# Miniprotein binders against a7ua95r516to809, part 172

Target 1, 294 residues: a7ua95r516to809
Amino acid sequence: ASLSLLSISDLVPDLQFIFFWMSNAIEILYFIQQKSPAYMQTIELMDDKAGSKESLLSATISANEEAMTILEEVIMYTFQQCVYYITKTLYVVLPGLLDCNPFGTEPSSEQCRRAAGVCVCAVCVMPEAVRRVVSVFQTTSDLLQQYQVHSEIQSQMFAYLFFFTNVSLFNQLIDKGPARGWFQRSRVLQIQASVKILLDWAKGAGHNHLAQKFFAKFCSTVTILASPPQQLSQMSWKALCAEHPSLKPVQLHRILTQYQLMAELGPLPIWQPSSEDEAYIYRTVDLLESFENH

## First folded at step 13 (miniprotein)

Design xd11
Fold by ESMFold2-Fast, scan of step 14:
Structure xd11 (fold): chain B 294 residues (1-294), chain A 118 residues (1-118)
Amino acid sequence: as target 1 above (294 residues)
Amino acid sequence: SLRKRAEELERLAEELKELVEELRRAAEEEGAPEEVEALLEYAEAMAQAAKSLARLAEVALERGDPRLARLLLRAATILMDLAAFLMKEALRLLEGDPELAEKAKELLEEAERLIREA
């Protein structure tokens, strides 16, 4: 069985054990940190009649530091395992977001109705492709809550997941967008609506700051592509760079070139890069984002 | 095997913890210095942590992760060694029951044997 064929629900039993180990390792690390100071102080204040005070302090510090270093390795190992499995699942479901039409099915309010004598309440609040992505984030959030993982680690987890999602979506749109029709205005508006649902989830989950930070590049891209031609054509290159600082000059140039082509604004370039930026615009290495670039 | 070592380490940590608790009660009854009580209390804490780590390692092995198990057992061994060292030092300072000292010595020898084999 390939991990790319599994839904997030299929991975929950395995993820539960990884979160279990991570949570317990954190708890043990915290336990040592809580117990150590009072003990160390008592020994430091000890009357050194037996001549053992320095040896005792040295042995304790050395052993605690070595054990805590290993516990940090355990925490990092389990964190990396969670990231690996969760991002494998995201990689499979994220392209669907770019082909999704959220306007085809209106969100239904919760409707409670009887079916063969049973009361059934149906809720349909988002497209299937968006729901799959949100499900991955929600399941991650639920597991972090269930195992009472420290808020700092929760923040690091979602920072990485949002970073991964942003890079994946941006690279897919820039690299495959022209061939897949994703730069067409109707598709861009669909993508924008889908991304809004995702960002709204993040805000509701308490991760608004992380979402704004790590989705900046993809959000800037979608915002530019969704802009009306009248509005966008009135902006200078300098103004666009200032509005979208997350985009590299070469990325902004590619986006604007695709926009001009799809909006049928003629063959003559409208947005002229500054002389300072022109040297970077033609460097292929700067176009796509790296998954390892932080 | 790693599984046998994890099970043995969990058992040894539990025995060490029980012995430290017994030594702490004896120290309190005999009016031992505060330093001895601090040593034994911290030794008990380290043994408890070691037991928890050994148990986690057993679960890791059951779920097919020997790399994780090895890390957990290494941490458990370090904390167990520290607990044994602190108990040995406390015994040096204790004016006490020779039978209690004998029990501690036997468990320290067992701990040192398992650590050496690890």
Scores: ipSAE 0.699, ipTM 0.865, lowest interface PAE 0.6, mean pLDDT 81
ESMFold2 (binder alone), alone request of step 13: mean pLDDT 84; pTM 0.824

Design xd12
Amino acid sequence: SLRKRAEELERLAEELKELVEELRRAAEEEGAPEEVEALLEYAEAMAQAAKSLARLAEVALERGDPRLARLLLRAATILMDLAAFLMKEALRLLRQGSPELAKRALELAEEARRLLEEA
ESMFold2 (binder alone), alone request of step 13: mean pLDDT 78; pTM 0.744

Design xd2
Amino acid sequence: SLRKRAEELERLAEELKEAVEELRRLAEEEGAPEEVEALLEYAEAMAQAAKSLARLAEVALERGDPRLARLLLRAAYILMDLASFLIKEALRLLKLGDPELVKKAEELLKEAKELIEKA
ESMFold2 (binder alone), alone request of step 13: mean pLDDT 76; pTM 0.715

Design xd3
Amino acid sequence: SLRKRAEELERLAEELKEAVEELRRLAEEEGAPEEVEALLEYAEAMAQAAKSLARLAEVALERGDPRLARLLLRAAYILMDLASFLIKEALRLLEGDPELAEKAKELLEEAERLIREA
ESMFold2 (binder alone), alone request of step 13: mean pLDDT 79; pTM 0.763

Design xd4
Amino acid sequence: SLRKRAEELERLAEELKEAVEELRRLAEEEGAPEEVEALLEYAEAMAQAAKSLARLAEVALERGDPRLARLLLRAAYILMDLASFLIKEALRLLRQGSPELAKRALELAEEARRLLEEA
ESMFold2 (binder alone), alone request of step 13: mean pLDDT 80; pTM 0.769

Design xd5
Fold by ESMFold2-Fast, scan of step 14:
Structure xd5 (fold): chain B 294 residues (1-294), chain A 120 residues (1-120)
Amino acid sequence: as target 1 above (294 residues)
Amino acid sequence: SLRKRAEELERAAEELKELVEELRRAAEEEGAPEEVEALLEYAEAMAQAAKSLARLAEVALERGDPRLARLLMRAAWILLDLATFLIKEAARLLRELGDPELVKKAEELLKEAKELIERA
């Protein structure tokens, strides 16, 4: 058996080298940027009797710009490689989050003990599916810290990882959710609790603002599905759109329509959009989110 | 092989850095103009960066990423070429000063730098 296990742990050796190159390329870029100003100022103030000043400045600017452009390419290449490996792993483990039960009372092998038919749980641990997702984020954070990657690059990486997670979960819930039973209220509450564990992890890691921004769409979707049908039916279309600005009108309409069907509220839609809204809503190409960055 | 070329780039950068460090110390001790010291200091910095890039390229080749290695080696080459140009210009300015010790050191460094870069 030579197949990849698709585990984040299996990728750590490869990721370590990618982070190593990225971190070193960033440091060399900063080194050049830090050394250049004093040198350039000294040459600019030089007596240009022989005409060498312009040649020196031109050669230095040209060479440094070319070298820095290549270093930026190296940084982008290594950044994209990290994102590729990490998101590929996330894509495999994320569906499990939609099917797990964080309210489950089943004991794990080492964390809960059974005695005389009674389960005694000394420590409650997150579901295995959620733990696998958290492990991917934690391993990424650990590697960024180990290689002292600058905070701006770290923020960009987690912004993309949260964006990808949000898009993946949203698309799976919208596309497959009705058939998989994920629109059932009890399942939605389980999903909400599992997502809260991810959001709590992000807050603890210092990425609360990124998590709030990039999980907004999926969180809005779960909030709607967890809402009582009577509450939703009392809101106007304008009010629903205002409360969920992260959702495109076509996405909100799809969610409400599927929710109405699952809740057995009747044949009529909860809300009636304007003709202009209808034209926008029924653009099917806008229903699912792209896995591409902006 | 690419591995041998990367090793040659690292060696060239290391030797150039040592040569420029020696000339820079001599220039400081003899009170060379600020622009000469600036040229040599920056040349040393560029040689140091090139050495680091060449080492990263060697690791990339060991890990089976020749695409990454070629990018790193190209950046290293650009910085080494710049460092050599700056040393050449510093040597020219030192000759104009007419200080026998500095002029001799500059001529020696220029010859060694030229031979080193042309072989790498």
Scores: ipSAE 0.716, ipTM 0.880, lowest interface PAE 0.6, mean pLDDT 80
ESMFold2 (binder alone), alone request of step 13: mean pLDDT 83; pTM 0.813

Design xd6
Amino acid sequence: SLRKRAEELERAAEELKELVEELRRAAEEEGAPEEVEALLEYAEAMAQAAKSLARLAEVALERGDPRLARLLMRAAWILLDLATFLIKEAARLLKLGDPELVKKAEELLKEAKELIEKA
ESMFold2 (binder alone), alone request of step 13: mean pLDDT 76; pTM 0.744

Design xd7
Fold by ESMFold2-Fast, scan of step 14:
Structure xd7 (fold): chain B 294 residues (1-294), chain A 118 residues (1-118)
Amino acid sequence: as target 1 above (294 residues)
Amino acid sequence: SLRKRAEELERAAEELKELVEELRRAAEEEGAPEEVEALLEYAEAMAQAAKSLARLAEVALERGDPRLARLLMRAAWILLDLATFLIKEAARLLEGDPELAEKAKELLEEAERLIREA
């Protein structure tokens, strides 16, 4: 059953067909748009003594508009199918990123090279949990390139995938973080290192602008939690709100409360919200982010 | 079956494209007006697009997506219907040449048959 597909590798054959349809529908749409102007111009310039010109123009416009509307529906449908399958796979692998230790010694093989009798160990081994997430992004990038999908659609795809990843990671950290110990300083530093690997991949793939835009909330959260106590204690509530505009007051308050509880050094100053923000926070509205349906 | 309809639609599009190409070459040899060339060239383009859409629909059916197939088939049919209309208008403009008019009439009758059977 298609609903039972578990990994990105299992989805590749199905995704290839979806990208095939999407790419071909875009090309056909483009083909119609490219052929129409020259034809329409020639008909517009013809001798119209019998009134046939108006009939030809209106019939062509109507048929083309109807066909193009259907093609746009096909493109949207296939785009939504891709997003559905890819995000379903991401949903399964993303929680592992919050539990992995990129600083730990893994049992995987090490690569070493020798130069002038000196052993230089060049190890570029990504933690398995992070590699699984990167694999989803890389496979998506490879398929978009293989089927030569237009750059606008590629950008929309990664915009949504980064949006989804950001929301998923943020919600998991805020909702389950306290019980899982993810707010402990050592764990936060591990999370920060893992996130840097994802952002470095995005930069290398040419999606740095999208990654900066759509990871803002989770990056702000990790940045605050990874801040040294001496540095963070010097910032006012107003200053933190200004530096992290992607965070809602209730979200910022939850993060700072957890930071105080998990701090290993002496107690940090209590960050006091404005009276307006305090009223909003008290109602606990909009703590978790929603996933947008397309 | 839906699969047979998609295959018939692809065949109709290919046959119509070949017929339009043949008439276009004959019209060029006889020095037909620029308007006729434009009509036939665009009809050929629409038939080519319809053929591609019908082929995509066949693949969609093989992969178990009849909804996608029906959308693609509907778009294909719309483009073939437009191509047939353009051929009809080209035939009307060619009435002054008995040889081309007869060939265009035969092509139009065949095109209408292909669309009706699809």
Scores: ipSAE 0.724, ipTM 0.906, lowest interface PAE 0.6, mean pLDDT 82
ESMFold2 (binder alone), alone request of step 13: mean pLDDT 84; pTM 0.830

Design xd8
Amino acid sequence: SLRKRAEELERAAEELKELVEELRRAAEEEGAPEEVEALLEYAEAMAQAAKSLARLAEVALERGDPRLARLLMRAAWILLDLATFLIKEAARLLRQGSPELAKRALELAEEARRLLEEA
ESMFold2 (binder alone), alone request of step 13: mean pLDDT 85; pTM 0.837

Design xd9
Fold by ESMFold2-Fast, scan of step 14:
Structure xd9 (fold): chain B 294 residues (1-294), chain A 120 residues (1-120)
Amino acid sequence: as target 1 above (294 residues)
Amino acid sequence: SLRKRAEELERLAEELKELVEELRRAAEEEGAPEEVEALLEYAEAMAQAAKSLARLAEVALERGDPRLARLLLRAATILMDLAAFLMKEALRLLRELGDPELVKKAEELLKEAKELIERA
């Protein structure tokens, strides 16, 4: 659930000012970088004594480096503020994505495309919980475009937002999933459909490469859990590791254990960890992902 | 208050920019060497950037972010100091041209620029 105060729409006026400062600081930094080389070259080619020329070059380099360092600090500060407010909003709305049912209605193919942007299944619609998450990403994209933020910074922003979303969803599914019933097959299929809507939005927004990179762990988890028992029981531990390299041994082991419970499967020798991985399936410190690598 | 400082710094940066522009025009009229033009053009750019930063600091204070404002004002002050230094070096080169009136005008404009920096 999203509180009124934490709604992305409620934060737009504040975010506009943060993007305003970030965009302007980037433009001033770029302006200095663009003006400096021609000036420096002209001074370097002066017919003057080394001491005088050295003084001009040294003073200019020192002042420009100090000013640019401060501008970089301003850019980082405003970038981090945007990330903070946007992820604070995401934190509130993301759990709803694991608990919603996108199979609530049977729209026409055209209606499904208009509602969700893309629909792979006949009954897939955009639930309110998914719409709230998409709204956060769309509002961020709109603000970046409105303030003409450089494409490199835009990519860094979505890289971080996708990283945060992936970690949040993965940790919640692994930590709270058993108690919440999220490992039940019907729930896993609903989660998979909801995630597909987010990935389709990212592709439409030009961020497919970032989404593929930063959602890999959660997508691997959902893909395994959504696999039919007949198919999954034929895949060895080594085959699963090869298909899902983003998963650590302890994470894959936990996922397979939950799958066995939900499908009421007995012990499967084919899912026995390799001798190299046996020690690592008990590393509980590696079970949940860290947010520290922001 | 920080708000008064930011507003004052924006005004001072604009005045500095105008002084640099005036010196640049006078130097161009007298056919100053390429090095003088480069110094004054860069000084003008630095003063313009300082003005923009001071303006951003005012907005930051209106929105209740004094930390951001202090960073922006520090950068503005550094660029204003650089612009004044470049004006001083341009004067040194202009003295070599032997135009007493242009040198006198440059000395007067640089004196005004130094007074602006000291108030920043």
Scores: ipSAE 0.658, ipTM 0.873, lowest interface PAE 0.9, mean pLDDT 84
ESMFold2 (binder alone), alone request of step 13: mean pLDDT 86; pTM 0.859

Design xf1
Amino acid sequence: SKVRILIIVEGPPEIAEIIAQVIRWLAEEAGAEEVEVRVEDGRVVIAITGLSKRMAKYLLKIIKYLAEKYGVKVTYLIEGDSPEEVEKRIRELLEEIEK
ESMFold2 (binder alone), alone request of step 13: mean pLDDT 71; pTM 0.645

Design xf2
Amino acid sequence: SKVRILIIVEGPPEIAEIIAQVIRWLAEEAGAEEVEVRVEDGRVVIAITGLSKRMAKYLLKIIKYLAEKYGVKVTYLIKDPNDPEELKRKIEEAIRKYEE
ESMFold2 (binder alone), alone request of step 13: mean pLDDT 73; pTM 0.637

Design xf3
Amino acid sequence: SKVRILIIVEGPPEIAEIIAQVIRWLAEEAGAEEVEVRVEDGRVVIAITGLSKRMAKYLLKIIKYLAEKYGVKVTYLIDPSLSEEEIERRIKEALEKYE
ESMFold2 (binder alone), alone request of step 13: mean pLDDT 72; pTM 0.662

Design xf4
Fold by ESMFold2-Fast, scan of step 14:
Structure xf4 (fold): chain B 294 residues (1-294), chain A 98 residues (1-98)
Amino acid sequence: as target 1 above (294 residues)
Amino acid sequence: SKVRILIIVEGPPEIAEIIAQVIRWLAEEAGAEEVEVRVEDGRVVIAITGLSKRMAKYLLKIIKYLAEKYGVKVTYLIEEDLTPEEIKRRIEEELKKH
């Protein structure tokens, strides 16, 4: 029996009990880990003759190790169940993030026209698509806090969720982006602003380090696509690879090639690798990422 | 909303007894009103009272996972509105079967 997946809010009552049991298993495991040395020392202080004390110590160590292993299995199972249902919800809502406009509609034509000479003329409202993604992360954070799940497990959960989000968004952008118009500069700037909302949420939630680490590939991709063609054309292949170490050479080549094919390119070629660089690029084959790559 | 659950774990005593101990600890940490464990010839019978129906549902999912992982057989019964005395009687009946 599995949970029915409609929205994150619909899953909360059931997720609540999975987090509850995970928290309980973690507390029991930590208690045993902390008390095991003291208990072993107590056994050693027992008055006995040769053999009986060693047998008791050996049996106690074996039983405690097996119980801890079983508790670790409980923690892993409940953790994986939480990740499964949360990532299933993310998978459904993430594509909308690439197609939404975080700049909203103009608050009024007059306001935008009056502010034409300044940097900001429109009010940014969180798009529904971004709100849905943020709601998944916020609900996860709320449940972890409600059941007082240890900070290490909280960090592992968000590391997993950010990694999944990064891979999902990157694969969708690379695979479907050109056909969907997502490589157009105006659309890329909208994507960048939407991702900034997610990163700002993560910073506010205390997960800035994890977000910076696990969103690196997608952020690099968006940064390249948001860069003026003239700026990109002034960089060597080696320099481009050095600026974007999270991207495989083949992935970087694919991004730049698709960018160059857009109708909005300037009259000069934006990037020309040497014959040696081209040979290096075509020796690699990693174009997409999967969730469970090691 | 409160339920009584009876769990029978069958397998090698070393594994069955440790799984039962972990189940006992989980139920106690969750605030169960009573947890009783009885052991006979590789069969471990666990009776838990006082958990809500939904708490019990997810505990049983965990137990099923452990059963599959460790190669033990688990049988369970969910009983509503039973007294602790009735649970003890059923534990005794299960143990008498072997």
Scores: ipSAE 0.707, ipTM 0.831, lowest interface PAE 0.9, mean pLDDT 78
ESMFold2 (binder alone), alone request of step 13: mean pLDDT 77; pTM 0.693

Design xf5
Amino acid sequence: SKVYIIIAVEGPPEIAEIIAQVIRWLAEEAGAEEVTVRVEDGRVTIVITGLSKRMAKYLLKIIKYLAEKYGVKVTYYIEGDSPEEVEKRIRELLEEIEK
ESMFold2 (binder alone), alone request of step 13: mean pLDDT 72; pTM 0.663

Design xf6
Amino acid sequence: SKVYIIIAVEGPPEIAEIIAQVIRWLAEEAGAEEVTVRVEDGRVTIVITGLSKRMAKYLLKIIKYLAEKYGVKVTYYIDPSLSEEEIERRIKEALEKYE
ESMFold2 (binder alone), alone request of step 13: mean pLDDT 70; pTM 0.632

Design xf7
Fold by ESMFold2-Fast, scan of step 14:
Order: sequence, then C-alpha cells, then structure tokens
Structure xf7 (fold): chain B 294 residues (1-294), chain A 98 residues (1-98)
Amino acid sequence: as target 1 above (294 residues)
Amino acid sequence: SKVYIIIAVEGPPEIAEIIAQVIRWLAEEAGAEEVTVRVEDGRVTIVITGLSKRMAKYLLKIIKYLAEKYGVKVTYYIEEDLTPEEIKRRIEEELKKH
C-alpha cells in the first residue's frame, strides 16, 4: 500500500504565504514603532491654538496604539498557523526517530539500484527517519530566512518547535517504550545517537541555546537510560534530581524503574526518593507532559 | 492569476476604520497594484488589485480572523481575469458610489 503522507515540501506552497503575511505585519509594526517618536516630535513642532495640537496628538497616539494591537494580532495568528502546520507534520515523522538505527548504513531508495547484476547503492550518513525531522526544521529555517523574519520571532518559533518535539518524543518513549522495547540498552543508544543528530543540526543553525533548554527533559531521559550500570548505581536520588532538574520526581522514578528492569538490577537503596517525592510519586497521575505552552 | 477584491468592513467606526487601515497597509506592503479605501457611516470599503490568488486567499483568512476577534462584519467580492482597464473602471465606480 502507498502512504499518502503530506511531507513538509507539500506544505511549502501554502506555508510560504503565511510566512509572507507574518513578515509583512512584523515589518509594518516595527516601522510604526520606529517612526512614532519622530512623528510625535513633528506634531509637537506645529503651532498650537486652543488645544488643537494636543487633540491631534492624543488622537494619533490612540489610533497608532489600536493599529499596533491589530498588527500584533495578525502576527500572533499567522505565527500560530505556521506552528500548527509545521507541528502537524512533525507529529507524523517524530515516532520514526525512536525506531531508526543511526549506527547502520541506510541507503536512500533513489540511490540504491541493481545494475548489470551488481547492486549499486549510495549510502546516507543520516537515517531517513532523522532526515525527515531535520527537513522540517531546515524548511522552517529557510522560510524564516527567505521572508526575512526578525530574529526574535525566529527564536520564538524554534523554541516552540523544540518544545513540541521534546514533549512528543518524551511522551512516546515513556508511554510506548515498554511495549516497543525502546528501554533496552541497544535501542536507547540508537535513540541517543539520533537525538544527537538533531541537536547538532540545531547547533549548526545557531539555535544551540534553545535546543539545550527545550530538549532538556528528553535528553535527561536518554542520558540516564544510556548510562552504564556501574556509573548510574553510584548516583543517589538527590544527585540525579540535581543533575536532571527538568525531570519531575514521578518521571525520574519511572525511568529508574525501567532501567532496573532492563539492566536486571534489584532495588537500589541509593535510588530511594525523599519522603516528599515518594508521597508525590504514589499519588500523582501526571506522568506525561502537556503540549500546552505555559 | 491576479485578482480584484472588494472588502466591506461594517461595525463601530473607530474599530472598522483602524482594521481597514491595517488591511490597506498589509496590501500595500505586499505589492498590491492599487489599494483604495472609502469611509462611510459605519462601513469601510477597501478595493485591492494586483495580488495573486494565493496571496489574496491568505489575506482573506487573516481578515476573517480579525472580523471574528473584533466583532465586525466583513463581506467580500473577488473577481479574476479582469483587464487593467476593467480594474480601473471598477475602482472608479466604487469610489463614486454614494
């Protein structure tokens, strides 16, 4: 059966116009913000008779404030539409990242062909599943650059995309991991290597700080699961909480429980939660992360 | 293809006029060939020419969002495949309406 998946490339013809309008609204807003003081000074240089100058100034300020608010609304709407379409695409491609093997040689289907009785294949360093995720981020970066979107808006967009990716990957790993075998050491190392490719892309794109901040939870999870038993068994609960502050106590407890099962370790006293954390863990239902950006 | 768009914004004059002004600025910044605004009591009419069909599609989505957000009524009419002479005539007709 053929998959009728909508790739990021299929969305570009529509996304480009949303980015276009967002960029235009940003430029108009910044123009008004930059020119407003000079315009107010011009009004102040006019002859004032019976308060007509003050009335003009007040009316102009009110009109400019309302126009700026409407432009901010346009920017927010177009930003949210871009994020909606991009994250919808990410949601489809992200689960593949947890199943791929970046240590193997994965030939592109277009570059692998049998010719004259010999199999001729070009090799891709990046797994197809990882390439699809990177393609979404790269296309986003290209569109932001093409439409000259201000750097602060670019940073906000990648902050949200990294936040979404982190939550999606974390929730998939925690929720589906036991059934999929993803907590097995060999699979965790594959996941760690795949995540490193995404983080390396982010660093190359100038978003290292955002990636470190917004991938912290998933990175902490993978780092713990990839730790050798000799190393991890020497770290106390308190030390793990300090090293991985992005993880909630209930999440850390679930990760360590899965690690014990995978590594065939018995209960370790050093991993006993504090009395406060233990009480929270036993009563809480909130294991998974919310996609709501607070 | 390039389109001819008539947009009518109806609501309290103070908000309808500012919304129309923002629409004008957006269209002008986008490289519209002509943008004409006519203000009447409780109604602002905007005529836009020279935008591509897809540019117009997404501008109208933005306008619809603003209409819902600010509680103004927006109606629009789109026409394609007009000659420059027909576009000019339509703008002139819209401007002289009383």
Scores: ipSAE 0.739, ipTM 0.861, lowest interface PAE 0.7, mean pLDDT 82
ESMFold2 (binder alone), alone request of step 13: mean pLDDT 76; pTM 0.692

Design xf8
Amino acid sequence: DEEEIRRRIEEALEKHGEKVRILIIVEGPPEIAEIIAQVIRWLAEEAGAEEVEVRVEDGRVVIAITGLSKRMAKYLLKIIKYLAEKYGVKVTYLIEEE
ESMFold2 (binder alone), alone request of step 13: mean pLDDT 74; pTM 0.664

Design xf9
Amino acid sequence: SEEEIEKRIEEALKKYGDEVYIIIAVEGPPEIAEIIAQVIRWLAEEAGAEEVTVRVEDGRVTIVITGLSKRMAKYLLKIIKYLAEKYGVKVTYYIEEE
ESMFold2 (binder alone), alone request of step 13: mean pLDDT 70; pTM 0.623

Design xg1
Amino acid sequence: DPKEKVIAMLRAALRLLEEALKALEEGDFERAIEEAEQAIWKIMRAMYEAEEHGTDPEVDLLLYEIEKLADQILEAAEEELGVSPEEIEKVIELFKEAVELAEKL
ESMFold2 (binder alone), alone request of step 13: mean pLDDT 66; pTM 0.636

Design xg2
Amino acid sequence: DPKEKVIAMLRAALRLLEEALKALEEGDFERAIEEAEQAIWKIMRAMYEAEEHGTDPEVDLLLYEIEKLADQILEAAEEELKGDPELAEKAKELIEEAERLLREA
ESMFold2 (binder alone), alone request of step 13: mean pLDDT 70; pTM 0.644

Design xg3
Fold by ESMFold2-Fast, scan of step 14:
Structure xg3 (fold): chain B 294 residues (1-294), chain A 105 residues (1-105)
Amino acid sequence: as target 1 above (294 residues)
Amino acid sequence: DPKEKVIAMLRAALRLLEEALKALEEGDFERAIEEAEQAIWKIMRAMYEAEEHGTDPEVDLLLYEIEKLADQILEAAEEELGLPEEVIKEALRLAEEAIRLAEEL
């Protein structure tokens, strides 16, 4: 049995339990926030204006603050547990997205329609690997709706999931891509199509802004790698940096170096930084080392 | 025939872009989004087929430019903004040029 192929549906009962507790904690927190001011004012209006009133008010404020802190901790803990289990599942299914071919199979009539908000065109079928990723996002959305979780918390959860997906895909492409052939243009075009299916799902689910924000780095990388060599070679370093602000100069330089190698252009100095741009790249490295922020 | 697949996808994209233009003129942004999305998929398939089976660099460049223009049309429809007719007409012109060049393979 391959435990690493465990589907999101196998985790639904556990996730339902955690979402149940999170939703209940949110409701209790909301109740306390709504009722606390009225109760405090009631205490302030008591006839006894000495000793007992101030003591009771102080004790009530302290107890209320402690209760709200505990509820916020429960909400944060359950949120983190959901993210943990969902991202653990994503980690297992995401590599398949880089290895599948949306253009390899002719779609059936049934598949020539939107599925889970994704447009399935006559030229593309949703590969099983992509469907597994979409299923994780869709199940998360369904659970958030089932337990009526506040829209702000929903947005935070998808922000984390998209951030994780972006980083995971980018790291896998950069680290394993050369050995796997993923930098070859035909493979990159397959990856671009698979990513578009994910982005189309996010748009249909109302998360387009979050997807654009948190997938920017991986999308820029795929866009560059999918570019025709003639088009890319016409671009100046400055123009490429301007078009891809999500990529740090050192990351962009690494991507272009890999592109040059995979396009079998040999040791040609293509897209080389000028002296000024070279200083810009080194300045970026120095800043990252100084702040230790990656 | 890989050449025929590329040409077929380009002709389909051209038709879809024309329908997207009509939808934008009518203020039917939902239909414009649907037509533009389908056009983008046809262009992506054409790029993939051209890359897999060998390509004329000129056709490859034209497919890239058409995709960029189709993305602009999609964004305008999603934001419910009008695009200058010139942008849409340029996309259609490039698609026709790509078909002509592909036919010369």
Scores: ipSAE 0.650, ipTM 0.852, lowest interface PAE 1.1, mean pLDDT 78
ESMFold2 (binder alone), alone request of step 13: mean pLDDT 72; pTM 0.684

